# Ledger of designs, part 63: VH-VL binders against NAD kinase (nadK)

Target 1, 268 residues: NAD kinase (nadK), of Syntrophomonas wolfei subsp. wolfei (q0aze0)
Amino acid sequence: MKIILVNNRFKENTEKKAQEIAGQLSALNVEVIIDNGLDEPYAGTVDFIMVLGGDGTMLRAARRYGQRAIPVLGVNMGTVGFLSNIEINELAEYLPLILREEYSLEARMMLEVAVFQQQSLLTRVFCLNELLLRSNSPRMLSFALEISGQKLEPYRGDGLIVSTTTGSTAYSLSAGGPIADPQLDAFIVTPVASHIINKRPLVVSPEREISLHLLEEREAIIGIDGQIKMDFGAENRVLIKRAPHPLLMVNLKAKPFFTSIDRSLQRQ

## First folded at step 19 (VH-VL)

Design UU3 (from RR11 with heavy chain H102Q)
Fold by ESMFold2, last read:
Structure UU3 (fold): chain C 268 residues (1-268), chain A 121 residues (1-121), chain B 113 residues (1-113)
Amino acid sequence: as target 1 above (268 residues)
Amino acid sequence: QVQLQQWGAGLLKPSETLSLTCAVYGGSFSGYYWSWIRQPPGKGLEWIGQIYHEGDTNYNPSLKSRVTISVETSKNQFSLKLSSVTAADTAVYYCAREGLKQWTPYGMDVWGRGTLVTVSS
Amino acid sequence: DIEMTQSPDSLAVSLGERATINCRSSQSVLYRSYNKNYLAWYQQNPGQPPKLLIYWASTRESGVPDRFSGSGSGTDFTLTISSLQAEDVAVYYCQQYYTVPRTFGQGTKVEIK
């Protein structure tokens, strides 16, 4: 069995703990690849991904490995978020189940985001929570939203969020979007400080394609899961689709979504 | 590893249509741009165009009035048609994959072996 | 269109010596958000398709010998072969993939002196 162990290089305690866990797994004849974010994503075949840290570390793991249809377990090392399943002090208890593959999987929709300069692809990236388009100056944006070729009335404001249901509790929520059941597949399109008073959040079929471009030259950025930033100008457009594969989240311990909302939001 | 195999008629008369097919083996067809490039004998490389696996195309403006690139996704194939050929279209034609690493394009990482197409005088 | 200009058109270098090829683009090929130049170098042996050597201006493709290196940013780029070997006799092309149409330099023929 080969496992990728994902940690956050900038949190020293997770780096040392990752080495400890790698040692424990190696003693059980498990091959371990540590991904602390410095190297290219591991390209070889693996059976399981273990994420040490909070939701941010899970978002990076999803971006790097989510399209490979590999089980991903979130292991919390402090503040409980929405994406961890077990605590670090419980790992020894659950490790036999992991090795025997005695767990269930929950599929979480991901976004595929492609950014173009005119017709030339600049990047194609996957994300678990959201794409944010926002102004990078005091000036508001004027931009076009198209859903499967259907042009909506232009938007004016600070920006727009296109979120998964998993991302509904992240930036989309702060911008006024609904909390969505993460077991649903949908896009949630949430305006940010819209100058057009009646632009409401939209819930959109995952089969749709969402396109954004600026209608006037302005300094804007595209943010991906709050972790990747890209300049975005009038010569650019972005196309957003459901990713080919969902993130396969490992479920070892019951974590009821609805009864834990208040607690999880306070610690996010 | 990914391999590209290409085929098509190598000898044409003026005004005919060049037609080449490229098949993709040993890797994913989806998620990539697939390109055609040509090289006249003893000359440099000219990009003809590209197609995304879902059908979107970009063509070299110098050729776009005569070029059609198509996909057959179920067969992992893409094809080139170049209409109204002349002797100036005599070249080795290559298919290639436009590679993607770290969410970023990085050039043409896999090439077919090439097909010489000669247009008679 | 971004025009790619290589210099020199041909280059004769003694075995074991350095070969240097320059490439200039008419517009920047730097994607600033990722700090990556969308610039590749290819090697083409007679009768064979081009082979990718360097991508993002300075990163070697897998299996490419360490003697090949790339440098530069924006509009000015260099391919260096630090110690020329007999098998390095080929035509070398730079290519931008920042815009469509994709464009290649005219090629640089490298020969042993």
Scores: ipSAE 0.706, ipTM 0.878, lowest interface PAE 1.6, mean pLDDT 90
Fold by OpenDDE, last read:
Structure UU3 (fold): chain C 268 residues (1-268), chain A 121 residues (1-121), chain B 113 residues (1-113)
Amino acid sequence: as target 1 above (268 residues)
Amino acid sequence: QVQLQQWGAGLLKPSETLSLTCAVYGGSFSGYYWSWIRQPPGKGLEWIGQIYHEGDTNYNPSLKSRVTISVETSKNQFSLKLSSVTAADTAVYYCAREGLKQWTPYGMDVWGRGTLVTVSS
Amino acid sequence: DIEMTQSPDSLAVSLGERATINCRSSQSVLYRSYNKNYLAWYQQNPGQPPKLLIYWASTRESGVPDRFSGSGSGTDFTLTISSLQAEDVAVYYCQQYYTVPRTFGQGTKVEIK
């Protein structure tokens, strides 16, 4: 068995724990690779990915490995989030199950984001939560939204979020988007401070494609999962689709989503 | 290792339609743009156009009116048609993959061996 | 369209000496978000398809000898062969893949002096 431990090199506690866990796994004849984000994603085949940290680390892991159909386990290390399944102090208890591959998987839809220069592909990014189109200035953006070839009325506002159902409890929620069952596949298109009062978020079929481009000669930004920033200008276009592969999240312990989100919202 | 094999008629008369096919072996057809490039004898390289595995195409404006690139995903093949050929279309035609590093294009990393197409009366 | 211009058209260099080829694009091919220039260099031997040597202006493709290097950013790029070998006799092309249509330089023929 070969396992990748994903942690954050800037968090010493996670690095130390990763080393410790790596030692334990090695003692059990498990090959371990530690990915702290310093290097490029490991290109070889692996059997399991263990994410040590919070939601942010999971998002990074998903972007790096999510299209490889590898089981991904979130191990929470003292943070509050929705993407971890077990706590670090529980790892020892569940490790035998992991090694025996006795766990269930939950498929989570990811976004495929393609960025174009005119008609030329610049890059593709896969992400678990959302794409954000946002103004770089206090001025509202004007941009075109197209869904499956249907051109909507020009959008004016601070920005737009295209989120997965997983991402519905992230920035989309803060922007007034609906809470979605993570077991449901859908796009959530949430306006960010739209010029149109009461502009409602859209729930869109995962079979559709979403296209964005600016209608003005301005510079905007694209944010991916709140971690990656890209420039977005008048000559750029974004195409958003369902990623060809979902993230396979490991479910070792029951984690009731709706109870958790309700509790979280009450604390705010 | 990914390999491209291409074939088609190598001799045409003026006004005929050039037709070439490129087949992809040893790798994924999905997720890539596939290009056609030509090179007249003793001259440089000219990009003809590209096609995504889903069928989206981009053509060189200089040839757009005469070029059609198509894809057969079930066969991992893509094809080039160039109508109304003249002597100026005599060239070695190459198919190529536009490679990706971390889902970012980095160049044409795999090429077919080329097909000489001669247009003569 | 982005026009690519190489210089010189032909270059004769003694064995073991440095060969330098320049390439200029009419527009920047720098993707600022990634800080990557969408510029590639190809080597073409007679009767063969072009071979990718350098991508993103300065990264060597796998299997390419260390004597090949690429440099530059924005609109001005250079391919350098630090010590010319007999097998390096070929035509070299720069190419931008930042926009469509893809465009190539006119090529530089490298010969042994």
Scores: ipSAE 0.923, ipTM 0.970, lowest interface PAE 0.4, mean pLDDT 95
Fold by OpenDDE, last read:
Structure UU3 (fold): chain C 268 residues (1-268), chain A 121 residues (1-121), chain B 113 residues (1-113)
Amino acid sequence: as target 1 above (268 residues)
Amino acid sequence: QVQLQQWGAGLLKPSETLSLTCAVYGGSFSGYYWSWIRQPPGKGLEWIGQIYHEGDTNYNPSLKSRVTISVETSKNQFSLKLSSVTAADTAVYYCAREGLKQWTPYGMDVWGRGTLVTVSS
Amino acid sequence: DIEMTQSPDSLAVSLGERATINCRSSQSVLYRSYNKNYLAWYQQNPGQPPKLLIYWASTRESGVPDRFSGSGSGTDFTLTISSLQAEDVAVYYCQQYYTVPRTFGQGTKVEIK
């Protein structure tokens, strides 16, 4: 077995823990790679991804490795989140199960985000939570939203979120989006401060495609999972689809979503 | 490694339709844009158009009215049709993959061997 | 369309000497978000398809000798062969893949002096 440990390079405790775990795994004749902020994702084949940290680390790991159809385990290190399955202090208990591959997998839909310069592909990004289009100034943004070729009325507001159901408990939630069952595949299109009062979010079939482009000559920003920032101008287009492969999240311990979200919301 | 094999008629008369096919071996057809490029004898390279594996196409405006690029995903093939050919369309035609690194285009990294198409009366 | 212009059209260089080819785009091919120039250099030998040498303006494709290097940003780019070898005799093309249509420079023929 070959395992990648993905930690947060900006969190020293996660790095130390990664080293410690690597030692333990090595002692068990498990090959270990540590991704402590590698410039590029590890190119070699691996069998298992262990994410040490919080939701942010998981999101990064998902973007980096999520298309490899490899089990991904979130190990929480003292943060509140929705993407970790076990706590770091529980790892020793579950390690034998991991090594024996005695766990279940939960498929989570990811977004495929394609950014274009006019009609030319600039890049694709696969992300677990959401794409955000927002103004880079105090002025409202005007842009076109199209769903499966259906052109909606021009949107005016601070921005728009296209989220997975997994991402429904992230920024989309803060923007007034619905809480979605992560076992359901769907797009959630959540307005951010629309000029239309109480503009409702949309729940969209994962079979559809969503496209965005500006209707004015100005610069905007695209955010991916709250971590990646891209410039977005009048000549750019974004196409959002369901990713061809879901993230395979390891389920070692039962973590009821709805009770968890209820607890989390009470703390906010 | 990924290889492209291309074939089609190499001799045409004016007004006929050029038809070439490119097949992809040793790699994934999905996820890539596939391009056709031509090169007249002794001249430079001209991009004809591209197609995504899902069928989205972009054409050179100079040829758009005469060009059709299509895919047959089940066979990992994409094809070029150029209608109403003239002597000016005489060239070596190449199929190529627009490669991706970390899902970002970086250039045409795989090329077919080329097919000489001569248009002559 | 982005026009690509190479200079010179032909270049004769002695073996072991430096060869420099310039390429200019009519507009920037820099994707600022990634800080990557969508510019590639190709080498073409007679009777063969072009071969990708440099991508993103300055990164060598796998298997390309170290003597090849690319530099530049925005609209001005340079391909350098630090020490010309006999096998480097070819036509070189720059290409932008920032927009469609894709466009190539007119090519630069590199010969041995």
Scores: ipSAE 0.927, ipTM 0.971, lowest interface PAE 0.4, mean pLDDT 95

Design UU3 (from RR11 with heavy chain H102Q)
Fold by ESMFold2, last read:
Structure UU3 (fold): chain C 268 residues (1-268), chain A 121 residues (1-121), chain B 113 residues (1-113)
Amino acid sequence: as target 1 above (268 residues)
Amino acid sequence: QVQLQQWGAGLLKPSETLSLTCAVYGGSFSGYYWSWIRQPPGKGLEWIGQIYHEGDTNYNPSLKSRVTISVETSKNQFSLKLSSVTAADTAVYYCAREGLKQWTPYGMDVWGRGTLVTVSS
Amino acid sequence: DIEMTQSPDSLAVSLGERATINCRSSQSVLYRSYNKNYLAWYQQNPGQPPKLLIYWASTRESGVPDRFSGSGSGTDFTLTISSLQAEDVAVYYCQQYYTVPRTFGQGTKVEIK
């Protein structure tokens, strides 16, 4: 059995705990790869991914490994969020179940984001929460949104968020979007400080293709899960689709989403 | 390991349509742009165009009015048609994959063997 | 369109000596957000298809000997063969993939002197 341990190199307790867990797993003849974010993602076959940290560390793991359809377990290291399943002090209790593969999986939709220079692909990136388009200057943006080739009336404001249902409790919520059940597949399109009254949040079928581009020369950025930033200008376009594979989140301990919403949002 | 096999008629008369096919083996067809490139005898490389696995195309403006690239995803194949050929279209024609590392373009990493197409007159 | 210009057109180098090929693009091929130049180098032996040597201007493709290296950024790029071997006699092309159409340099023929 081969396991990737994903940690946050900027928190010393996750780095030390990752070494401890790697030692424990090695003693059980489990091969361990540690991913602290500095190296390229491990390309070989793995059976399981363990994320040591909070929602931010899970977002990075999802971006790096989510399209590989590998079970991912969130292990909370002190900051309670929406994406961890067990606490670090419970890991020893659940480890036998992990090794016996006695757990269920919950699928979470991801976004596929493709950025273009005119008609030429610059990159693709996958994310769990959202894409943010926003101004990188004091001036507001004027931009076009197309959904499956259907052009909406132009947007004017600070920007736009296209999120998954998992991302509905992240930046989309702060911008006025709804909290969505993460078991649903959907896009949530949330304007940021729109000056156009009819621009309400939209909930859109995951079968749609969403396209964004600027209508005038402005300095803008695309943000991915609040962790990747890319410059975005008048010659750029971005396409957003449902990613080919969902993130497969491991469920060892029952964590009812709806009864825990208020508690989890206090930690955002 | 990914490999490309290409075929098509190698001798044409002026005004005919060049038609070549490229098949993809040992790897994924989906997620990539697939290109055609040509090389006249003794000369350099000219990119003809590309097609995404879903059918979107980009063509070299110098050839755009005469070029059609198409895809047959069920067979992992893509093809080139170049209409109204002249002697200036005599070249070795290659198919190639536009490669990706971490979903980011990095050049043409796999090439077909090439097909010499000669246009008489 | 981004035009690619190589120099020289032909280069004769003694075995074991350094070969240097320059490539200039008419526009920057640097994707600044990733700090990557969308510039590749290819080797083509007679009667063979091109083979990818260098990508992102300076990263060696798997299986390419260490004597091949690429450098440069933006619009000016260099391919260096540090110690020319007999099997390195070929034509070399630079190519940009920042925009469409994709464009190649005119090629540089490398021969043993």
Scores: ipSAE 0.754, ipTM 0.899, lowest interface PAE 1.2, mean pLDDT 91
Fold by OpenDDE, fold request of step 20:
Structure UU3 (fold): chain C 268 residues (1-268), chain A 121 residues (1-121), chain B 113 residues (1-113)
Amino acid sequence: as target 1 above (268 residues)
Amino acid sequence: QVQLQQWGAGLLKPSETLSLTCAVYGGSFSGYYWSWIRQPPGKGLEWIGQIYHEGDTNYNPSLKSRVTISVETSKNQFSLKLSSVTAADTAVYYCAREGLKQWTPYGMDVWGRGTLVTVSS
Amino acid sequence: DIEMTQSPDSLAVSLGERATINCRSSQSVLYRSYNKNYLAWYQQNPGQPPKLLIYWASTRESGVPDRFSGSGSGTDFTLTISSLQAEDVAVYYCQQYYTVPRTFGQGTKVEIK
């Protein structure tokens, strides 16, 4: 068995824990690769991915490995979030189950974000939570939103979020988007400070495609999962689709989503 | 390793339609743009057009009115049609893959061996 | 369209000597978000398809000898062969893949002096 441990190099406690866990796994004849984000993603074949940290680390792991159909386990290290399944102090208890592959998997839809220069593909990014288009100035953006070839009225506002159902409890929620069941596949299109009063979010079928481009000669910003920043200008177009492969999240312990979100919201 | 095999008629009369097919072996057809490039004898390279595995196409404006690129995903093949050929269309035609590094284009990394197409009356 | 211009058209270099080929694009091919130049270099031998040598202006493709190097950014690029070998006799092309249509330089023929 070969396992990747994903941690955050900027959090010393996660690095130390990764080394400890690597030692434990090695003692059990498990090959271990540690990925702290410094280098390119490991290109070899692996059987399991363990994410040590919080939601941010999970998002990075998903972008790096989510399209490889590898089970991904979130191990929380004292942070508040929704993407971890067990706590670090529980790992020893569940390790035998991991090694015997006695766990369930939950498929989570990811976004496929394609950025174009005119008609030329610049890059593709797969992400678990959301794409954010926002102004790079105090001025509102004017941009075109198209869904499956249907051109909506020009959008005016500070920005727009296209989120997965997993991402519904992230920035989309702060922007007034609905809370979605993560077992449902859908796009959530949430306005960010729209010029239209009470502009409502859209829930869109995962079979559709979403296209964005600016209607003015100015610079904007694209944000991916709150971690990647890209420039977005008049010559650029974004195409958003459902990723061809979902993230396979490992369920070792029952974690009721709706109870968790209710508690989280109550604390705010 | 990924390999491209291409075939089609190598001799045409003026006004006929050029038809070439490229087949992909040893790798995924899905997720890539596939291009056609031609090279007249003793001259440089000219990009004809590209197609995504889902069918999205881009053509060189100089040839757009005569060019059609299509895919047959079930066979991992894509094809080129060039209508109303003239002597100016005599060239070696190549199919190629536009490769990706971590989902970012980095160049045409796999090429077919080329097919000489001669247009002669 | 982005026009690609190479210089010189032909180059004769002695064995073991440095060969330098320049390529200029009419527009920048730099993707600023990734700090990557969408510029590639190809080697073509007679009767063979082009072979990818350098991508993103300065990264060698797998299997390419260390004597090949690419440099430059924006609109001006250079392919360098530090020590010309007999097998390096070929035509070299630069190519931009930042926009469509894809465009190539006119090619540079490298020969042994």
Scores: ipSAE 0.921, ipTM 0.970, lowest interface PAE 0.4, mean pLDDT 95
Fold by ESMFold2, last read:
Structure UU3 (fold): chain C 268 residues (1-268), chain A 121 residues (1-121), chain B 113 residues (1-113)
Amino acid sequence: as target 1 above (268 residues)
Amino acid sequence: QVQLQQWGAGLLKPSETLSLTCAVYGGSFSGYYWSWIRQPPGKGLEWIGQIYHEGDTNYNPSLKSRVTISVETSKNQFSLKLSSVTAADTAVYYCAREGLKQWTPYGMDVWGRGTLVTVSS
Amino acid sequence: DIEMTQSPDSLAVSLGERATINCRSSQSVLYRSYNKNYLAWYQQNPGQPPKLLIYWASTRESGVPDRFSGSGSGTDFTLTISSLQAEDVAVYYCQQYYTVPRTFGQGTKVEIK
């Protein structure tokens, strides 16, 4: 059995804890790869991913490994979030279940984001929460949104968020989008400071394809999960689809979403 | 490892349609752009166009009016048609994969062996 | 269209000596967000298809000998063969993949003096 331990290289205690856990797993004949974000993602076969940290560390793990259809367990190291399942001090209790694969999986939709220079692909990125298009200057953006080839009236404002339901409690919420049950599959399209009064948030079928491009020369940015930033200009276009694979989140401990909303959001 | 095998008629008369096929083995067809490139004898390389596995195409503007690139996804194949050929279309034609590392383009990393197509005078 | 210009058109170099090939693009091929130049170098041996040597301007493809190196950014690029070997006799092409159409340099023929 081979496991990746994902931690944050900027948090010294997570590095020490990851090494301790790796030692414990090795004593149980489990092969361990540590991913602290410095090296390229491990390319070999892996059976399980354990994320030590908060929601931000889980977002990085999802971007790196989410399309490989591998179970991912969030282990909280302090601050309560939306994406951890167990606490670090509970790990020893649950470890036998992990090793015997006695757990359920919850599928979380991911976005596939393709960025183009005109018609030429520049990159693809996968994300768990959202894509943000926003102005990178004092000027308002004018941009086009298409949903499965259907051209909506042009948008004018600071930008737009295309979110998963998992991302509904992140930036989309701050921009006026609804809180969505993460068990639903959908896009949530939330305008950011729209000049156009008719531009309300949209909930869109996960089978749709969403494209965005600027209608005027302006400095803009594409943001991915609040962690990746890319320049976006008048010669660029972005295409957003449901990713081929959802993130497969391990469920060992009951985690009631609706009664936990306020506590999880107070952290932000 | 990924390999490309290509075939098609090597001798054409003026005004005929050039037709070549490229098949992909040993790797994924999905997720990539697939290109055709030609090289007249003793000359350099000219990109003809590309197709995404879902069918979206980009063509060299100099050839666009005569070029069609198509996919047959069930067979992991893509094809080139070039209409109304002349002697100027005599070249070695290659298929190639537009490579990706961490989902980011890095050049044409896999090439077919090439097919010489001669257009008689 | 981004035009690619190579120099020289041909180059004769003694075995074991350095060969240098220049490539210039008419527009930048730098994707600023990733700080990567979408510029590749290919080697083409007689009767063979081109082979990818260098990508992102300076990264060697797997299996390429360390005597091959690439440098440059934006619009000006260089391929260097630090110690020419007999098997390096070939035509070399630069190519941009930042935009469509994809464009190649005219090629540089490298020969042993």
Scores: ipSAE 0.765, ipTM 0.901, lowest interface PAE 1.2, mean pLDDT 91

